# VHH binders against q9y6x5: the designs that were tried, part 221

Target 1, 379 residues: q9y6x5
Amino acid sequence: LPPKLLLVSFDGFRADYLKNYEFPHLQNFIKEGVLVEHVKNVFITKTFPNHYSIVTGLYEESHGIVANSMYDAVTKKHFSDSNDKDPFWWNEAVPIWVTNQLQENRSSAAAMWPGTDVPIHDTISSYFMNYNSSVSFEERLNNITMWLNNSNPPVTFATLYWEEPDASGHKYGPEDKENMSRVLKKIDDLIGDLVQRLKMLGLWENLNVIITSDHGMTQCSQDRLINLDSCIDHSYYTLIDLSPVAAILPKINRTEVYNKLKNCSPHMNVYLKEDIPNRFYYQHNDRIQPIILVADEGWTIVLNESSQKLGDHGYDNSLPSMHPFLAAHGPAFHKGYKHSTINIVDIYPMMCHILGLKPHPNNGTFGHTKCLLVDQWCI

## First folded at step 10 (VHH)

Design F29 (framework vhh_7uia_1)
Fold by ESMFold2-Fast, scan of step 10:
Structure F29 (fold): chain B 379 residues (1-379), chain A 124 residues (1-124)
Amino acid sequence: as target 1 above (379 residues)
Amino acid sequence: QLQLVETGGGLVKPGGSLRLSCVVSGFTFSRYAMAWVRQAPGKELEWVSSISGSGGSTYYEDSVKGRFTISTDNAKNTLYLQMSSLKPEDTAVYYCARAEYKYHSGEWEPFDYWGQGTQVTVSS
């Protein structure tokens, strides 16, 4: 039987939640598998960019999904959650499900992973669900397991995406122990349901399962706001994305806009595109705007208004609060192994190795993940 | 001084092929998106294809997808448009264009520098 892999994402699952809350089902999964305690994600630390980096192994400037809201100056197209089905936005990279279908003539299956309901390079996931946040975890799991067992050509790569704990992290903030405890216990129960379903269907022993996330979460406050309207008139620029990384398209002289913004707040860094730090790998793409504002951790950029968000993400990817974790179980993985840190772009070449696929050129380093794998020796 | 010079146009029969070239001077492709835009007789300007400055990602108007290919040679500072399966409806003046941030105006202006154009005529 060919190797099979199920990739599961719980959006916004901050790595240190594992140390501050109880996860009996996830801990049982880890005990017989592997844990990477911190995954260093790509900048900006947002949902669509990082989910696409996981499946392409590329920095955002290379795969083209550079934010959850984007503007392309060349084509004059706008990207938002409401128009993410245009292949234009996704065609700067080849995600793993496309590679899986083209190299081995195998099938891929997807339950809501960003990009899987879009034809990319004229190839769409063999089985997929159109994105709809109201569809239950149970329904997503039912479809994925049905496709894993009942497909020809066989489904060898499957993805499952769930919006929590991100939605609750925004609403309550990660420091709300009472509400976050309830949310995280529910997620642990869903992990238990997933494992039980795979065991019941006879999939567990021969399936590789990765549980990961795209980013973390940090606490925000009404006391930590940056009011952009206090520093610059809204008529001087077009706002492409707001917080915590603002993407500014100037309508007047760029230097004048920069000068008005650079002294706006001591809690915000203002970058001309060419001055964006090289360590972000966030510069070489037409969808990155001429001026980028980066708020300090826990600060929210607003337009003369209050923010209702008690938690947010998108901040500097060096911040531990922005890091997710990775746990994995299956025939490809060691049992009871803990690893400190990998880069989120390293997940793609590891998954290609497990599936026997030749990876497209990417920014990941296979050597960083080889200690997780039974058929490899550590660096 | 910035200059874009298009060549490669001419008369071609339906179903034929042409390759347009745009040689640029005074700037490099590494910071700028490049585009081909056309104007058919009696019509407004129509965007045809773009290539990003970042990694060579390519974009096409629906009527030319699968027939036209945009590419660059950064060493020669040259933009190309390979056109195949040409139709009478492709008859137009083709312009090479650049996107750039205009510091004096404070605006990001796609298609801010244009070549002189090259005439493509598809007829028997």
Scores: ipSAE 0.000, ipTM 0.124, lowest interface PAE 21.9, mean pLDDT 87

Design F3 (framework vhh_7uia_1)
Fold by ESMFold2-Fast, scan of step 10:
Structure F3 (fold): chain B 379 residues (1-379), chain A 124 residues (1-124)
Amino acid sequence: as target 1 above (379 residues)
Amino acid sequence: QLQLVETGGGLVKPGGSLRLSCVVSGFTFSSYAMAWVRQAPGKELEWVSSISSSGGSTYYEDSVKGRFTISTDNAKNTLYLQMSSLKPEDTAVYYCARAEYKYHSGEWEPFDYWGQGTQVTVSS
């Protein structure tokens, strides 16, 4: 009987939401499982980069999904979340569903997780849904649980992705307690639906379930804008990504562009690629542009315009506001255990251990997650 | 041919007990999770209890925890629901169901086969 794992992501679920709002269904899940209070994500703290880090155990510079918008100077290719099906962008790493299918003759299933509708190293998830944001959580849950319940070879690794609370976090900002309370209550109800469905199918106690997220959210304001047009004319550069991390491709000498930007605002840092702080692990990839601008928490980079975003993410990964949490339940996990912090790249080797897979070389440390697992020595 | 047949229903006084049985045929019983689902007069279907295919895990709706016990006998291809401390609110038709997805009328449903149901009435 092979072990099974369902990995669930609620996009933009900031860790401290757990302390500021009531989650009766999630608290029941945690009571009989484990909670990691903070997950230190990778830089930049964006959706596609962090979702790919969860399933590869790699920093962005190593797996190649370095932003939600990317440019490759050698091939002249552009990447956006609406044009992400080119395997070129995803082939710098091997995600866990590919390893699961190739090492053990097992099936994988996916409901909307980034990269799962793309053939990576000529392998696509055995069961998958093409990305479509209009598909309900219920339909995603129905497909995932159907595939977990009845497949040959058996589905041993399944993923489920949901766009909230990220979309509402951007629209209302995380400090809007009234609107965020409604959104988070709905998410807790969805967690209740998930648990109920698994219990109805007789799967709950024999399935490992991880609930996590890719990043948090911070409050933005019309009073905290950095107007890039005040510093440099568009004729000097091509903009690859804007906010809160701007990716600048110079059309002239790099030093000239850098000199025009370096004193533009006291609320952003301007880096030549080789000067990006080592702690970000955001330097050694051709898709990282020659100049990177990093806005301070809560500041938005704009091009002579206002911003409609009341919340955003992408900021420094040392910021607690950028951190998600991780909760888990199942035969692999202790019951009633709380852990303070892990790195998001540590999730991959833990999942490989649970599934009995040999991990590809990665940046995670298995020792950081061993206290969560029943079959491991805990410090 | 695949069949699920419930027996054991009847009239019982509050505080009483009943044991429902569901005999299945036409499939490998030990390969499927099984469930009990009930429908009270004028109400929607309510999931009551499930048991894993191995029989090692059991699950209950909160209102029946500590009062109902689900079990299986693989040698007899039979699913049981032992009901104790019965309340008027437990009055319903009880259905045995196989926990396996089925495509029906444009939707995927978590139970593919159902019995005919057995009436449980709790009244003084």
Scores: ipSAE 0.043, ipTM 0.625, lowest interface PAE 7.5, mean pLDDT 91

Design F30 (framework vhh_7uia_1)
Fold by ESMFold2-Fast, scan of step 10:
Structure F30 (fold): chain B 379 residues (1-379), chain A 124 residues (1-124)
Amino acid sequence: as target 1 above (379 residues)
Amino acid sequence: QLQLVETGGGLVKPGGSLRLSCVVSGFTFSYYAMAWVRQAPGKELEWVSSISGSGGSTYYEDSVKGRFTISTDNAKNTLYLQMSSLKPEDTAVYYCARAEYKYHSGEWEPFDYWGQGTQVTVSS
């Protein structure tokens, strides 16, 4: 009778898609479960940072995955989205699958969730798939459900990651209702496949399932570009990350680089590291560069090039367009309950509670999620 | 030896009822979820219903919900499917299956053991 949890992420699923499109399978899922309409993610609103915040309960400055592209000045190492499997980048926090394996003699399983194919604190997910975008949702689902059924020690925590609707959101933009309707219908069908598979295996009423996402998506345009080359020459800096949050490593005096950038565009804020707003919780980590540029919603930072992106994310986490949702079903959750808003860092302590794990110190507040849970007082 | 033996199929008129039985031997019944899966003429296999090993949870495909009832009798080591308000589209071969993953023919499959199947025909 040990509690089990399957955590599913559909990358880039903006919360208000639920209001603008029909999701019959997802609506059936939440009819006997819970829905959190908005999840306030962490800054920057990017894939790797927010996926790691979900499973650690930490702000990016604390868990160390501060962007999809990073540079560490002390070790002179560089990180990019998919090629770097160096544990160095992931070792500043302990993700829930590691805690699950170490506190309880239980197994974890992973289908493509960021970080699960890397040994973290000398511990890798018991079962995992090396990241490969060509692997179908069906194959990922088949492996996860097989591991949930056929493992010793038992798999009690499992993760499943899918790249859509993020890839299509970038390609078409969230305002392309024809293309986004087709993409989102396919995702709803995949949710239907997931539920059917769990019912088929007799697991549906005994497994806790969370469906969530890391961020939203906003519309971009060729009419909303910020050209850095108009303000500063490439010889003055090394570019660590570009858009919509640029990470600048000066090759000359930091003040001189800052002065060349600060009046570059009315649609971009330029911060010295120590001046980054406290509300971002994006300051106290060596991987955060000396100068950070933050574009306004829908604006793209470029280097004397056009951008083919019609949608993007990474913007200010106070923007509703950057927010995902959370839906959940299972023995731990109430039935038919809707909640307005939680913070993305609150998911981790809630999951630890469901699994009976002692959480590592984190930035989440358990009280924010207790109304979702059957074993808690909602007061 | 593991064996699943289905009985109870036959010809029935629309609106009629049938009860399928699956007698299981060679394993502890209550340790496994059990399922009914059907195949209509010229169509792919379709999952119909499942019951948890404890018997506490039952699940149905939408088209049969409210018309079919899955149950077990652990003392008789038997799985049942009570079918009511039968429709012509319920015409199929019905298979009893154990819900446990097995590697077979290069793929992982969600059912490791199957019965031989029993024919259900709904016709005027």
Scores: ipSAE 0.171, ipTM 0.676, lowest interface PAE 6.2, mean pLDDT 91

Design F31 (framework vhh_7uia_1)
Fold by ESMFold2-Fast, scan of step 10:
Structure F31 (fold): chain B 379 residues (1-379), chain A 124 residues (1-124)
Amino acid sequence: as target 1 above (379 residues)
Amino acid sequence: QLQLVETGGGLVKPGGSLRLSCVVSGFTFSNYAMAWVRQAPGKELEWVSSISGSGGSTYYEDSVKGRFTISTDNAKNTLYLQMSSLKPEDTAVYYCARAEYKYHSGEWEPFDYWGQGTQVTVSS
């Protein structure tokens, strides 16, 4: 029998929520498994980019999902919610479910993970749900567990995505303890339901389960706005993405646009594409625009308007507020082990090892996750 | 005086490789975007590839992506185009150009100074 893995993401679950709120079900999961306290994600710290980095082990410039809103100057295509099912956007990498299906006679199952409802290199997840935010966690879990138990060839890799606490983090901000406490308690209850369902179905003891997230969340304010209209007229550029990382496509000379923007705000860095810091690994892709604006933590870029977002993400990936955590349980993992930090790109080669798959070339380092695994030497 | 001198062209069989060089004088090219532009017989000028002044960002026309590599040697003030897996459709005069504007991939880039060109012919 091949080993099995379920990868679960709670969007926008900031690592330090674990220290500031009570999670009895998650703590029981961790007590009998492993915890990585911080996962350093990739830049930009957004949902689609980081979810694709988890399953490919690649930086955004390498896998091609460089933002939640993109423009490709070569093909003149736009990536938006209505166009995210075009395989063009996803074909610069091979996600783990594709590798799982192609290297051995195995199936993959997916409940809403970004990219799983798209044929990538002519291969779509064996079982999947088209993205629909109205579908409950319970229905997603019911489908995943049904597919794990009742599929031929067997489902060996399954994914489950949930929109919270990201949606509430944006609406209330992470400093709203009353609202965030309610949301995070509900998530902990969902984790309890997940564990109970797996135990009831006889899956718990032989299934590897990873619970993680793509990014964190930071507090925003009406007192921390950067108004681009104060510095440059809309006739000079096309806006591809706005906040907190703005992607600017000049309609005139790039240098003129850069000069209008470079002194716009002391709370924003303005980069020509070739001057983007090397540590971001955010340069070598046609979908990265000629000028990139990076707001300081907690600052929002606007076009002569107020923002109703009280929380946001997308900021510098060195910021602890942008970091998620990783917890795992199962036959591959030690019990009661805590690790401080891994890179989000390290998750992919670890998952390939657990599943017995040969990884595609990637930016992760297997050595960083060795201490989590029972079949590896930590020292 | 500004001068761009291209070399490295010639006759090559399909599937072959060539490296074009462009030696620049009269300006420090690390301050400018540089490009390769080609013109096939009876056709319009076609942008092929660009490189930023820092050398960190490279851009390619769709039909050459994965086959051609643009690079610079700042110490020698030289721009290169390494061409591999050449096709008959790559037959053209190749020009080294200094960009007036730093527009990126998929666009014909406006150029303020051009070299004399070097002929590349891909034929059996």
Scores: ipSAE 0.000, ipTM 0.084, lowest interface PAE 23.9, mean pLDDT 87

Design F32 (framework vhh_7uia_1)
Fold by ESMFold2-Fast, scan of step 10:
Structure F32 (fold): chain B 379 residues (1-379), chain A 124 residues (1-124)
Amino acid sequence: as target 1 above (379 residues)
Amino acid sequence: QLQLVETGGGLVKPGGSLRLSCVVSGFTFSDYAMAWVRQAPGKELEWVSSISGSGGSTYYEDSVKGRFTISTDNAKNTLYLQMSSLKPEDTAVYYCARAEYKYHSGEWEPFDYWGQGTQVTVSS
């Protein structure tokens, strides 16, 4: 009865991969659907922040997941890998699965999307899997399709998250054509499996499917390191996050810490919180630290050590290397339409429109995605 | 203290079989994923296979699919790699590794503890 939407994320899928590698299954998906060639993500270009921006339509300063490692100066809480399930960190916004469940008689389903195994505003996804990266794509797909077919109230919004090509992008770097070709071929095969499974189950013709990602990837090197220990002694600050955006909490006068950092490397910018460029929309949140360091593309901030990462992300969101893409197929979408660019925050109001939900206030602009939709006049 | 001790390596002819074992102490298998990673002479580390802490999910590098089988015996705190149809290209030091998956990063999983390795040599 109601419209249904499956939102799929392949973590770290750089938009330019589409032009440099073969994706027969993804190209077949796009042929009968839509492609947005670049999605301009939010700053910082990290996994948790951008996944939460996709489902809230908010900049990081507004939704509160401002990094993968955070400190809240008001409550003195620390966010890390070990406490991502604390609802405190997620409660500054209302993600779409919560909105979906609170309007009408609707259910949501989730396979591993960040935040879906956390009760947010006392609401957890109706069906979910606790995060475990060892769980196969096949098992995640089996659960999602089972829930889409066999739920009352009906599952109208479902999410599916996969860690590749991000894990391999970090390990090999995006310029390793041999290894990246192998990894990306496997992802295309998974897209083929997804489409085939939906067709076999009779879901394909009536389901809206979005395939997207949170960020891209850029090449790093042992020749491009910024040793923070060369700039400032550890006694002067607490380090909240390191690379490529360092979050500095001063233990002494902020101006003194800033002065020690500001001219230390030509390959990073040092900002007092008030001086962070407005275009980042990364200033108005207590979890954003008093001093932020932003490394230049491909540079890694370290503490008197080497880095094992051959690829990384988190850099300036104006960089094409940081941009993912968006492809979509289903009754809500045109067939064979290509669009140049949208903002990642625009995805949320578009999804709300498709599902007939009233969106919470957000930073997206519905007009930016109108040309993708069959029920809208593009102009 | 954490210890990972590999055994079962050796010299074998092409087409032969070996079973590698990794005995673990200082942690419980059900809490972690386990992996086999190899390094051939003069080459970089190559991931071979992983298994979930529950033993329910297994993953393989394409070049070893159908030839290698990863398994655990939780009662013995032992990880296994059964290798069959061995090729000269499988010659490497094989490492047992523990992976602590970091959900919030969605980023590279570092394999935070490694064994000393066991040498597998496939030659005529």
Scores: ipSAE 0.000, ipTM 0.185, lowest interface PAE 14.9, mean pLDDT 88

Design F33 (framework vhh_7uia_1)
Fold by ESMFold2-Fast, scan of step 10:
Structure F33 (fold): chain B 379 residues (1-379), chain A 124 residues (1-124)
Amino acid sequence: as target 1 above (379 residues)
Amino acid sequence: QLQLVETGGGLVKPGGSLRLSCVVSGFTFSTYAMAWVRQAPGKELEWVSSISGSGGSTYYEDSVKGRFTISTDNAKNTLYLQMSSLKPEDTAVYYCARAEYKYHSGEWEPFDYWGQGTQVTVSS
């Protein structure tokens, strides 16, 4: 009876893949649901930042997960990738599963969505799996569907995260049609398994399902490298994050470090923190370093080494190659409706509306998603 | 405390086949992805293949795709690499390692124990 929502992320699923490959199971899902062709994500276009923006509706400067590698100068703490579970990093926002549990006295369930195995404001997802990359999609799906059917208080919000096609996008690059075709067909088969499992369990007609992603992927090359060691000596700075957005903490005068970097490559922009473009909404947080380097699309920043990456992301969020899509099906959504673009921060207030939750203050605009919903008028 | 032991290397002619094994003690595959990496004389470490423990999802370097097959026997805590159509450029010391998906790199990275290695030599 209460509205239910399953939010599924396939990491690194570039929107343009939908135009270049066949997805019979995803096409069937969309035929009786909605498709948003492009989702404009937040800067930087990285996994942890964008996954947290989806569930908080906030820009990275507001929710505090500003990169996959971070340093907080106030507390002197370092964040190191998926293995750092210190609540300190996650406590600058309230994700939707916390609001769901506290506001409506309902349960949440999570299969490895970033942040769900961390207590945030002393609240952890009611049911969760500790992050473990070795656990199959099928096992994650089995747990989520079990919790959706067998929980009291009822699970009304559930999340499911899968690492592909991001891992293969990095390894092969998005232009490798042979390898990407194989990976994307497997993902489409997983979507088919998901739909079949929900139908078998009697959940399909009454469950709202969103399938989305955090970012896209662009082609990289050994011919497009920026050697940071050619610009500046290691003794002048501490490197907090490298590529394609480098976060630089100066050990000497900031202006001196900036002057050594600013003309080093025609294929990267060098910003003092206060000069970062306003459109990025990437300035007002202590975890954003004093100097930020932003590589041009397809360029990789390295430390006197070759890069083995054939694909990457993290680039300017205005780039279509960085955009994921959003598809949705369920009683809250129109059938057969196609929409061009929304902002990734708009997903949170839409999900709050579907679940009957009062959203925390956020950067999304409910009006941007109203045409997707059966209980709303398109203006 | 945990140990990885690679076996199955040897001398083989071009076009030949070998099966490498890695026996693991101190943990089970269901908690970690596993990888094969190789190092040719005087060269950098090169990732060859990865497998997730319970899911059987497999990943390959382009130069070995279609020729090599990675697999596990979780009951025996053993990782395998079946190598076919071997080429002289496949000559290397082969290591098995635990791997973890890293959001930072977007790849399965070996992050823990390298075994002792097993030498594969492909020559006429």
Scores: ipSAE 0.000, ipTM 0.221, lowest interface PAE 15.5, mean pLDDT 88

Design F34 (framework vhh_7uia_1)
Fold by ESMFold2-Fast, scan of step 10:
Structure F34 (fold): chain B 379 residues (1-379), chain A 124 residues (1-124)
Amino acid sequence: as target 1 above (379 residues)
Amino acid sequence: QLQLVETGGGLVKPGGSLRLSCVVSGFTFSWYAMAWVRQAPGKELEWVSSISGSGGSTYYEDSVKGRFTISTDNAKNTLYLQMSSLKPEDTAVYYCARAEYKYHSGEWEPFDYWGQGTQVTVSS
């Protein structure tokens, strides 16, 4: 029987939530599995980019999903969370479910992981759900477990995505201990439901399960706003993405736009594309706009208005507040092992190893995850 | 057509033992996971234990681990639950349930067929 893997994402699950709140179900999962305390995600620290980096092992400049909002000047196509189904945006990389289906004659299943309802290189996940935020965690879990147990060719790679705690992190801010405690306890209950469902269906001991997230969350405030309208008139540029990383497409000379922006606020950095710091790996893609603004942690870029967001992400990936965690359990993983840090791009080659797939060229390093795995010698 | 019949319940003293049996008919036993689920008076249904149809992998709710043993006899189409070190808290109606690997749309429970139940009473 081929190895099986279920990859679960709780969107916006900041790593230090594990230290500040109690997670009895997740702690039981970790006790018999592995924990990576911090996962260093890719820049920009947003949902679509990081979810695609997890399943491709590539930096955003390489896989082409460089933001939650993108524009292509040649085709005049726009990408957003409400307009994400065009394969054009996803075809610069090969995600693991496509590799799984093409290399090993196996099936893949997906409950709403970004990209799984799109044909990529003419290949769509064998079983999938179209994105709909109204569908319960239980319905997503029921579909995934049904597909894992009743498919020919067998489902060997499955994904499950859940919007919390990101939605509540934005609404309340991560420092709202009362509301975040309620939300995080509910997520722990869902983890308990997941484990119980897998045990009840006879899947638990033979299935590898990874629980992770795409990014963290930081506290925002009405006292920390950068008004872009005070810097530059709307007639000079087209705004492709706003906060906390603004993507600026000049309508006039790029240097003139840059000069109007470069000293406007002490709480953002203004970069010409070629001057973006190398450590971000955010430069070599046509979807990255000619001028990029990067707000300091907790600062929100606005257009002469207030922001209703009390929490946000997208900030510098060196910030611990932007880091998620990774927990895993199953026959491929050690029991009771704790690891400090990996890069989010390292998850892909590890998953390929577990599934027996040959990875496509990627930015991850398999050596970083070897100590998590029972079939590897950790020296 | 499909039938699950539980037997073996009864009155037992704390610390005692009891063996429940469930005879199944109308389906290929080895294709399905089988479970024991209980309902205490005035309480919700609680999953107790499961066994896979292939390989005989077993799973237990934490409160019964080390005290209960689930097993199957495929030749007899029979599921068993051996209960030891019984506590008053184990008093419940015990149901044999089938978990179909193919989920049916609209079901709120993962189990698609249930027996009629057998009463287990643990008292002094």
Scores: ipSAE 0.000, ipTM 0.129, lowest interface PAE 20.5, mean pLDDT 87

